# VHH binders against q9p7j3: the designs that were tried, part 16

Target 1, 174 residues: q9p7j3
Amino acid sequence: MILPLFPETQVHVFVYENVSNCAAIHEQLISQNPIYDYAFLDAATILYKKQVYSAIIRALEDRRDEQMKTKTIHSEVILSLSPKTEISSAFRQFSMTKKSKNIVVVKIDSKLTEEEEFERLDKLVEGNRVEFSDEELQKLIDFKVLKKNYKLDPSTLENPLASILSSIALRGYS

## First folded at step 16 (VHH)

Design ea4
Fold by OpenDDE, fold request of step 18:
Structure ea4 (fold): chain B 174 residues (1-174), chain A 124 residues (1-124)
Amino acid sequence: as target 1 above (174 residues)
Amino acid sequence: QVQLVESGGGLVQAGGSLRLSCAASGRTFKGYAMAWFRRAPGKEREFVATISWRGSSTFYTDSVKGRFTISRDHAKNTVSLQMNSLRPEDTAVYYCAAEPGYAIYNTASEYDYWGQGTRVTVSA
């Protein structure tokens, strides 16, 4: 898809459930295998589509403005999900781990159609693709983790989306 | 009480200019995207322009590109719409809107906060 704020950048987002090879994927990421040039997120930490898209836009803004804190746009997406400035914290909070079962995969700067990109990614991920929707994400979320990651309290839980999205935008500014 | 209040509307001749302003009060809109929408007589509300919280990312509907400029002043907690080369088809009530984070879809339903609107009339 094309984000209006960044019309020259094509983005694809995929959701996989019941992934059996997260450990193997994680090893490839550690070794910086270029074939795995994606942002691999733990789906347990993602509640909304807008959460992911906001992180993507934040990362793209940082890249455009030459203010990236990480080495790659995909790592910047992971960082951008976090309200914290610490890279290690962001990765610990949001990135796929060896123990993850459900994942959200983000591709930035794709030159392929969504289906073509999926075919490539499908060779890497052993799991079931599901729709990238709030409905599907809601099935995969760990609310305890979500509350912790964004420090949601009873007041902000009335509108968690607003709190999450604003915190993404404000990272490093407040 | 949270409010978005538009100002700057009025009657202007075709080819003229107006600058709309939207002042936020009752809360800070830090980390919020801001936008302008408009509703022409007999038409549905339509997206005009949006600006990210950072203020460096903008998006415009095609019909206003090159003529309208959206900007924001964090210190004043305002968002503005500079409208140049106005056309009769720009006649509408213009609304200010705010959304946490970033504008993704730029639909009216996406935005959480709205102003009461300011009327802009462009005569031929």
Scores: ipSAE 0.905, ipTM 0.944, lowest interface PAE 0.5, mean pLDDT 96
Fold by ESMFold2, fold request of step 18:
Structure ea4 (fold): chain B 174 residues (1-174), chain A 124 residues (1-124)
Amino acid sequence: as target 1 above (174 residues)
Amino acid sequence: QVQLVESGGGLVQAGGSLRLSCAASGRTFKGYAMAWFRRAPGKEREFVATISWRGSSTFYTDSVKGRFTISRDHAKNTVSLQMNSLRPEDTAVYYCAAEPGYAIYNTASEYDYWGQGTRVTVSA
């Protein structure tokens, strides 16, 4: 996918359910194995496609403006999902953990087609790919986690999308 | 209440310039992207330009690149469209719009808030 705001950057997003090897993936990420150069997100924290795309755009905006706070564009996506500036909190709240069951995987600066990138990723993830869609994401979300991560209150619960998306764009600029 | 109010439209000769302004009231639109759309007579609204909350990320439809500049001023709570080298095909009603977060698809269905429009007529 090419995002209009960043037309020279190809991105791919994949969703996996019933992943059996999150602990192994997590150890490879800690070891900074370059084969695992993706953002691995816990799908329990993601309700909307726009949530992921907004975090990607925020990370790319920060990279272009030389305002990144983390070492890689993929770690910056994880930070960018958060409404708060604390890096360690963002990773704790949104990253895949050893106990995660369903994940969203982001590749930025891909030189591959979606199909080629999937073939590489599928060697790393032991789980079932599902469509990156609001329909599938709604099946994997934990609404209690979503409400906590974005501090959603009764006035925003019937349509949380606007609150979540504005928080991603506004982080650090309130 | 929340309102977007466009101004600055009018009649101008081809090759001329206009500056459109959109004033927001009743909300600060913190964390919102702003955009301009236009509708020529008998056509659907089409995307013109968007600007991120921070003001540093912009995107333009191909037909206006290099001629139009979108900008925003948080102190005045306004977004502007500087239109230079105007052509007759730029004739349209221009609409200011706002959506939360970032512009992803640049389609009218993505926008929560709309102005009433300001008419721009470019004569040959």
Scores: ipSAE 0.784, ipTM 0.895, lowest interface PAE 0.8, mean pLDDT 92
Fold by ESMFold2, fold request of step 18:
Parts: sequence; structure tokens; C-alpha cells
Structure ea4 (fold): chain B 174 residues (1-174), chain A 124 residues (1-124)
Amino acid sequence: as target 1 above (174 residues)
Amino acid sequence: QVQLVESGGGLVQAGGSLRLSCAASGRTFKGYAMAWFRRAPGKEREFVATISWRGSSTFYTDSVKGRFTISRDHAKNTVSLQMNSLRPEDTAVYYCAAEPGYAIYNTASEYDYWGQGTRVTVSA
């Protein structure tokens, strides 16, 4: 996929459910294995396609503007999901952990078609790929986690999308 | 009440310039992308340009690149479209729109808030 705001950058997003090897993937990420150069997100934190695309755009915006806070574009996507600037909190709240069951996986700067990238990723993830869609994401979300991560109150819970998306764009700009 | 109000439309000769303005009232659209769309007579509404909350990320439809410039002013709570080198095919009603976060697909259905439009007529 090419996002119009960043037409030189190809992006792919995949969703897996019932992943059995998150602990193994997590160890590879800690080891900085370059084969695992993706953003691995806990799907329990993601409700909307637009949530992921907005975080990707914010990360790319910060890269272009030389305002990245983390070492890779993929770690910057993880930070960009957060309404707060604290890096360690963003990773704790949004990253895949050893205990995650469902994941969203982002590749930025891909030189591959979606199908080619999927075949590469499918060697790494032991789980069932599902469509990257709002319908599938809503089956995997934990609303208690979503409310906590974005500080949603009862009135914003009727239209959480706008609150979440504006928070991603506003991080650091109050 | 929340409102987007366009102004600056009018009649202009081909090759001329106009600056459209969109004033927001009732809210500041904090963290929203802003966009311009247009509807030519007998046509569907089409995307023209978008600008991010920061003002640093912009995107333009191909037919206006290099001629139109979108900008925003947070102090005035306004979005502007500078239209240079106007052509008869730029004749349309121009609409201001707002969407939370970033513009992703640049389709009209993704924008939550709309102005009533301002008419631009470019004579040959």
C-alpha cells in the first residue's frame, strides 16, 4: 500500500489471530534479529485500520522532520500509537509481548508486494492470518485496554475513533 | 454550533489567482487534518488538497500540483487554498472539510465536517 501523504513509501499491514509463538518472536526482537524488522503490535490495543495508518503517518512525518525519538521506523510506529511522549510506556502499552495472542504486524519501506511480504512474514509467525479490517480488529480488541491507553471517558466511548486519531496527531503538541 | 465557512470565491479570468479561506467556529479542530474538495457542474465531488495538523504534510490531486497551495493558521483557526494559474476546468464549488488525525484515502466519505462551499468561476 502507498499512503498518499508519503507516496515514496510502501507499507504493509498484517493481522494474525491465535499466535502460538509470540514468546519466540519476542526473543528475536530483543536479539535485534534483522529478519524480524517489523513493528509487532498487540491486537488487543488496535480497534481501527485508521488507528494503525495514522500511527504510520505520524512516524513517517517525524522521520521526515528529523523528530524521531526511537531508533527505527518500526519502533517509531509503536511510539506513535501513544497519546503520550514517554517511550517506555508506549512500548509497554502497545507492543506485542510474550503473552500476546493476537498481533498486528507493520512493515514500512517494503520493497515487496503484499503477497511476497506475507510469504516472508508467514515463516516467522505461527498463527492464522485474518483480514486487516475494522470487522476483524473489533473481534480482537480489549476495550478495557483501549479505554486505559487513550483515557476515554463514557462520552468519548460512543465515538472513540475521533478521540484516538486526534491524540495520535497531537502527541507532543498539547 | 460547529461550523466551517468558506469564503474568497468569485469570477476570475484564466491565468488569474484566487485565495480561498475556511474559517472554523465552535471548535478548534485540534488534531484534525483539513482538506479542500470541489464539485464541477455535472461532476462528482473530487479531492483537491489536504494538510496535516502540523501543516507540514500536504497532498494535492495531480491536476492542481504546482498551481495550488494549501496552508493553515492555528492562531486564526483557518485553512487557505491559494489558487494560481487558474484554468476554466478549475470552475467548481469548493468545499472545506475536516477529519480527525491524518487524511489517509482522500475520499469525501471519510470527512466528518463540511462547509457549505464557495463558488469559483474561471472564464476563458
Scores: ipSAE 0.698, ipTM 0.864, lowest interface PAE 1.2, mean pLDDT 91
Fold by ESMFold2, look of step 16:
Structure ea4 (fold): chain B 174 residues (1-174), chain A 124 residues (1-124)
Amino acid sequence: as target 1 above (174 residues)
Amino acid sequence: QVQLVESGGGLVQAGGSLRLSCAASGRTFKGYAMAWFRRAPGKEREFVATISWRGSSTFYTDSVKGRFTISRDHAKNTVSLQMNSLRPEDTAVYYCAAEPGYAIYNTASEYDYWGQGTRVTVSA
């Protein structure tokens, strides 16, 4: 996918359910293995496609403006999902953990077609790919986690998407 | 309650300039992208330009790039469209719009708030 705001940057997003090797992937991420250079998100924290795309755009905006707070564009996506500036909190709340069952995987600056990137990623992830869609994401979300992560209250329950998306754009300003 | 009100439209000769303004009232648009769309006679509403919350990211439809400049002022709660080198094909009603977060798609369906529009007529 090419986002209009960043027309020279190819982005791919994949969703896997029933992943059996999150612990192994997590160990590779800790060791900074370059073949695992993706953002691995816990799908329990992601309800909307626009949530992911907004975090990607925020990360790309910060990279262009030399305002990144983390070491890689993929770790910056993880931070950008958070309404708060604290890096460790963002990783704790949104990253795939050893206990995760379903994941969302983001590749930024891909030089590959979606199919080619999938073939590479599929060698790393032991799980079943599902469509990156609001319909599939809604099956995998934990609403209690979502509500906690974005501090959603009765006033925001009517349109949680708007609250979540504005939080991503506002991080650092409040 | 919440309103976006466009102004600055009018009649102008080809090659001329106009500055459109959109005043927001009833809320702040913290964390919202702002955009301009236009509707030419007999056509669908089409995307013109967008600006991110922080004002640092902009995107323009190809036909206006280099001629139009979108800007925003948080203190005044306004967004503006400076239109230079106007052409007869720029004739349209221009609408201000707001969507939460970042503009991802070039579609009107993504925008939550809309003004009623200001008419721009560019004579040959």
Scores: ipSAE 0.768, ipTM 0.886, lowest interface PAE 0.9, mean pLDDT 92
Fold by OpenDDE, look of step 17:
Structure ea4 (fold): chain B 174 residues (1-174), chain A 124 residues (1-124)
Amino acid sequence: as target 1 above (174 residues)
Amino acid sequence: QVQLVESGGGLVQAGGSLRLSCAASGRTFKGYAMAWFRRAPGKEREFVATISWRGSSTFYTDSVKGRFTISRDHAKNTVSLQMNSLRPEDTAVYYCAAEPGYAIYNTASEYDYWGQGTRVTVSA
C-alpha cells in the first residue's frame, strides 16, 4: 500500500490470529535478528485500520523530520501508537509479547509486493492470516486494554476513533 | 465540536491569485488534519489538498499541483490555501474540513467537520 502523504514509501500490514510461536518471535526481536525487521503489534490493542496507518504516518514524519525517538522506523511505529512519550510504556502497551495470540505485523520500506512479503513473513509466523479490516480487528480487540491505553471514558467510548487518532497525533505536544 | 469558517473567496480573472483562509472557533485544530475540498457547478465535491497536524506533510490533487499551496498556522488556529495561476475550471465553492489524526484516504466521508464554504469564481 502507498499512503498519499508518503508516496515513495511502500507499506504492508498483516494480521495473524492463533499464533503459536509469539515467544519464539519475541526472542528473535530481542536478539535483533534482521530477518524479523517488522513492527509486531499485539492485536488486542488495535481496533481500527486508521489507528495503524496513523501510527505509520506519524513514524514516517518523525523519520523525515529527523525526530525519531527510537532506533528503527518499526520501533517508531510502536511508539507512535501510544499517547505517551515514554518508549518503554509504548512497548508495554502495544508491542507483541510472549503471551500474545493475535498480532498485527507492519512492514515499512518494503521492496517486495504484498504477496512476496506475505510469503516471507509466513515462514516466521505460525498462525492464521486474516484480513486487515476493522471487522477482523474488532474480533481480536481487548476493550479493557484499549480503554487503558488511551484513557477512554464513557464520553469518548461512543466514538473512540477520534480520541485515539488525536492522541496519536498529539503525542509529545502540549 | 469544531466550527470552521472559510474566507477569502471572490471573483478573479484567469491567471490571478486568491488566498483562502479557514478559522476554527469553539475548538482548536490540535491533533487534526486539515483539508480543502471544492464543488464546481453541476459536479460532486472533490478533494483539493490536505495537511497533517504537524504541518510538514501535504498532499494535492493532480490538477492543482504546482499552483495551490496548503499551509497552517498553529498559533492562529487557521489553515490557508494559496491559489495561484487560477483557471476557469477552478471555479467552485471551496470547503474547509477537519479530521482527527491523519488523512489517509482523502475522501469526503473521512472528514468529520466542515465549513459552510466560500465561493471562488474565475473568469476567462
Scores: ipSAE 0.894, ipTM 0.939, lowest interface PAE 0.5, mean pLDDT 95
Fold by OpenDDE, fold request of step 18:
Structure ea4 (fold): chain B 174 residues (1-174), chain A 124 residues (1-124)
Amino acid sequence: as target 1 above (174 residues)
Amino acid sequence: QVQLVESGGGLVQAGGSLRLSCAASGRTFKGYAMAWFRRAPGKEREFVATISWRGSSTFYTDSVKGRFTISRDHAKNTVSLQMNSLRPEDTAVYYCAAEPGYAIYNTASEYDYWGQGTRVTVSA
């Protein structure tokens, strides 16, 4: 997929449910295995496609403007999901854990087609691919976690999408 | 009451310039992408340009690239559209719009807030 704001950057997003090897994937990430050069997100924290795309754009914007806070573009995507500036907090909030069952996987700067990228990723993830859609994401979300991560209250819950997306854009801004 | 108010429209000759402005009131649009749309006579509303909250990312429809410039002033809570080298086909009602986060699809249905529009007429 090509985002209009960044036409020279190809991105791919995949959703897996019932993943059995998250612990193994996590170990590879800790070891910084280059084969695992993706952003692995806990699907329990993702409610909308636009949430993921906004985080991607925020990360790309930070990279372009030389304002990245993390080492890699994929880690910056994880950070960009958070309304908080603390990197460790963002990772705890949104990153895949050893206990995760459902994940969202993001690839930035892909040189491959979606199908080709999927073939590579499918060798790494032991789970079932589902459609990247609001409908599928809504089946995987933990609303308690979502409310906590974005500090949603009864007033903001009337329009949670707006609150989430604006908080992504406003991270680090007054 | 949340409101987007466009201004700056008018009659201009082909090759001329106009600067449209959109002022937000009733709320801040912090963390919102801003955009301009237009509707020509007898046509559907179409995307013109968008700018991110940061103001460093922009996207334009092909027909206005190199001629139009979208910008925003955070202090004034406004977004502007500088239109140069205007053509008769640019004749339309121009609308200001706002969307939380970033513009992803740049469709009219994506944007949550809209102004009432300002008319731009370019004569041959």
Scores: ipSAE 0.903, ipTM 0.943, lowest interface PAE 0.5, mean pLDDT 96

Design ea4
Fold by OpenDDE, look of step 16:
Structure ea4 (fold): chain B 174 residues (1-174), chain A 124 residues (1-124)
Amino acid sequence: as target 1 above (174 residues)
Amino acid sequence: QVQLVESGGGLVQAGGSLRLSCAASGRTFKGYAMAWFRRAPGKEREFVATISWRGSSTFYTDSVKGRFTISRDHAKNTVSLQMNSLRPEDTAVYYCAAEPGYAIYNTASEYDYWGQGTRVTVSA
């Protein structure tokens, strides 16, 4: 898809459930295999589509404004999900781990159609693709993790989306 | 409690200019994308322009590109719409809107907060 704020950048987001090879994927990421040039997120930490898109836009703004804190746009997406400025914390909070079972995969600057990109990614991920929707994400979310990551309390839990999105935008701004 | 209040509307001749302003009260909109919408007589509300919280990213509907400029002042907690080269088809009630995070879809339903609107009339 094309984000209106960044019309020259194509973005694709995929959701996989019951992924059996997260450990193998993780090893490839550690070794910085260029074939795995994606942002691999733990789906247990993602509740809304707009959460992911907001992180993407934040990362893209950082790149455009030459304010990235990480080395790659995909790592910046991971950082951008976090309300914290610490890179290590963001990765611990949101990045796919060896123990993950469900993941959200983000591709920035894609030159391929969504289907073409999926075909490439499908060779890397051993799992079942599901729709990228709030409905499907809500089935995969760990609310304990979500509450922890964004420090949600009873007052913010009434409208967690607003709280999450604001915190993403406000990271490093206070 | 929370309010967005538009101002700056009025009657102007075709080719003229207006500057709309939207002031937030009751709360700040830190971390919020801001936008302008408009509703012409007999038409549905339509998106005009949006600006990210950071203020570095903007998006416009095609019909206003090159003529309208959206901007925001964090210190004053305001968003503005500079409208140049106005046309009769720009006649509408203009609404200010706010959305947590970033503008993704730019639909009216996406935005959580709305102003009461300010009327802009462009005569031929």
Scores: ipSAE 0.894, ipTM 0.939, lowest interface PAE 0.5, mean pLDDT 95
Fold by ESMFold2, look of step 17:
Structure ea4 (fold): chain B 174 residues (1-174), chain A 124 residues (1-124)
Amino acid sequence: as target 1 above (174 residues)
Amino acid sequence: QVQLVESGGGLVQAGGSLRLSCAASGRTFKGYAMAWFRRAPGKEREFVATISWRGSSTFYTDSVKGRFTISRDHAKNTVSLQMNSLRPEDTAVYYCAAEPGYAIYNTASEYDYWGQGTRVTVSA
């Protein structure tokens, strides 16, 4: 996919359910294995496609403006999902863990087609690929986690998308 | 109470310039992207330009790139569209719009808030 705000940057997003090897993937991420240079997100924290795309855009905006706070664009996506600036809490809240069952995987600066990138990723992830869509994400979300991560109260629950998306754009400016 | 009000439209000769302004009231649109859309008679609204909350990320439809400039002023809660080198095909009602977060697809359905529009007519 090409995001209009960053038209020279190719991005791919994949969703996997019933992943059996999150612990192995997590070990590779800790070891900084370059083959695993993706953002691995816990799908329990992601309700909307726009949530992921907004975090990607925020990370790309910060990279262009030399405002990145983490080492890679993919780790910057993880930070950018958070409404707060603290790096460690963003990773605890949004990153895939050893216990994750369903994941969202982001590749930024891809030189490959979606299917070519999928072929590479599918060698790394033992699970079932599903469509990156609001329909599939809503089957995988934990609403209790979403409410906690974004501090959604009754007044924001009727339009949680707007609250979530604006907080991603505002992080560090409030 | 939330309103977007466009101004600055009018009749102008081809090759001329206009500056549109959009004033927001009732909220500051913190964390919202702002956009301009336009509608020629009998057509659907089409995307013209968008600007991120920080003002640092912009995108333009191809037909206006290099001629139009979007900007915003947080202190005044305004968005502006500087339109240079106007062509008869730019004739339309221009609408200001706001959506939370970042503009992703640049479609009218993404935008929660709309102005009433300001008419721009470009004569040959």
Scores: ipSAE 0.781, ipTM 0.890, lowest interface PAE 0.8, mean pLDDT 91

Design ea5
Fold by ESMFold2, look of step 16:
Structure ea5 (fold): chain B 174 residues (1-174), chain A 124 residues (1-124)
Amino acid sequence: as target 1 above (174 residues)
Amino acid sequence: QVQLVESGGGLVQAGGSLRLSCAASGFTFKGYAMAWFRRAPGKEREFVATISSRGSSTFYTDSVKGRFTISRDHAKNTVSLQMNSLRPEDTAVYYCAAEPGSASFNTASEYDYWGQGTRVTVSA
């Protein structure tokens, strides 16, 4: 897929449910295995497609502007989901862990079609691919985690989208 | 209450310039992406330009590239559209739109907040 603001950058987003090998994937990420060069997110933290798009755009703008805080564009996406500037907290809150059951996987700067990238990723992830859609994400979200990560209060709970997306956009403007 | 108020429309001859402005209130402006759309007489609303919440990334429909410039001013909470080399086909009501987040889009359904529009008429 191509986001209008970065028309030269191919991005793919995949969602997997019932993933049985998150511990193995996590070991590969720690080892910095280049085959695993993706952003692996815990789906329990993602309610909207726009959360992911907003984090991607923020990461891409920071890379273009030489303002990245992390080593890779994929780790920058993980940071960019957070309303906070602290890197360690962002990874603890949004990244896939060994205990994760469902994941969202982002590939930036792909030179492959979506089908080709999926074929590579499907060899790495033992789980069931589902559509990247608000409907599927809603089935996988943990609302307690969402409320905690974005410090949502009762006044914003009717439509938390604006609060969540603004938090992503405003990180660093406090 | 979110409010978007456009201004700067008017009558101009082909080849001329206008600058549209959209004053935003009721939300934290820096947290929102902004866009301009337009509706020509007898036609549906179409995308013109969009700008990211930070203001550093923009995207334009092909027919206005090189002629129109979208910008935003975080101190004044405004988004602007500088329209140069105007043509009769640019005649439309121009609408300011806003959507929370870092990303901006070129589809009207992605924007939750809209101004009432400002009329631009470009005479031959």
Scores: ipSAE 0.588, ipTM 0.824, lowest interface PAE 1.8, mean pLDDT 90
Fold by OpenDDE, look of step 16:
Structure ea5 (fold): chain B 174 residues (1-174), chain A 124 residues (1-124)
Amino acid sequence: as target 1 above (174 residues)
Amino acid sequence: QVQLVESGGGLVQAGGSLRLSCAASGFTFKGYAMAWFRRAPGKEREFVATISSRGSSTFYTDSVKGRFTISRDHAKNTVSLQMNSLRPEDTAVYYCAAEPGSASFNTASEYDYWGQGTRVTVSA
C-alpha cells in the first residue's frame, strides 16, 4: 500500500484475530529481535482504519522532519496513536500485550508485496488473518478501553472518529 | 460554528495566475488536514490538492502538479492554493474542505467541512 502523502514509502497493515502466541511475540519485542520489526498493536484499541493511517502519517512526518520521539519508526507509530506525549503511556495504551488476543500489525518501509509480507509475518503470528476494514475492526474493539484512551464522553461519542483523529493530530501541539 | 470561506476567484487569461484563500473558523485548525476540490461545468467534483494538519506534507492531482501549490498558515487559520499557468480546463468552482486528523485523503467523502466555493474562470 502506498499513501498519497508518502509515495516512496510502502506500508502494509494486517489484522489477526484469535492469536495464541502474543506472549511469545511480546518476548521477542522486548529482546528487540530484528525479525519482529513491526508495530504490534492491540486491536482492542483500534476502531478505524483512518486511526491507523493517521498515526502512520504522523510517524512518517516525524521521521522526515527529524522530530521522532522514539527510537524506531514502528515505535513512533505506536506513540502517534496516543493523545499523550509520554512514550510509556502510549505503549501501555495501544501496544500489544501478553494478554492480547487480537492484533493489528503495521509494517513501514516494506520491500515486499503485501502477499510476500503476509507470508513472512504469518510465520511469526499464530492466528487468523482478517480484512483490514472498519467492519472487522469494530468487531474487535473494546469500547471501554477506547473511551479511556481518548477520553471520550457522550458528546464526542456521537462522532468518535473526529475526536480520535483530532487527538492524534494535536498531541504535543496544543 | 464551523465555517470555511473561500476567496480569490475570478476571471483570468490562460497562462495567468490566481491565489485562492480559505479562512477557517469554529474548529481547532491545527487538528485538521485541509484540501481543495473543484467542480467544472457539467462534471463531478474532483480532488485538487491536500495538505496535512502539520503542513509538512502535500499531495496533488496529476493535472495540476507543477502548477498549483497548496499551503497553510496556522497563525491565520488559512489554507491557500497558488495557481500558476492556468488553463481553460481549470475553470471550475473551487471548494475548501477540512478533515480531522493528521492524515489527508483524496476522496470527498472523507472531509467533514466544506466552504461555499469560489469561481475560477480561465479564458482561452
Scores: ipSAE 0.809, ipTM 0.898, lowest interface PAE 0.7, mean pLDDT 94

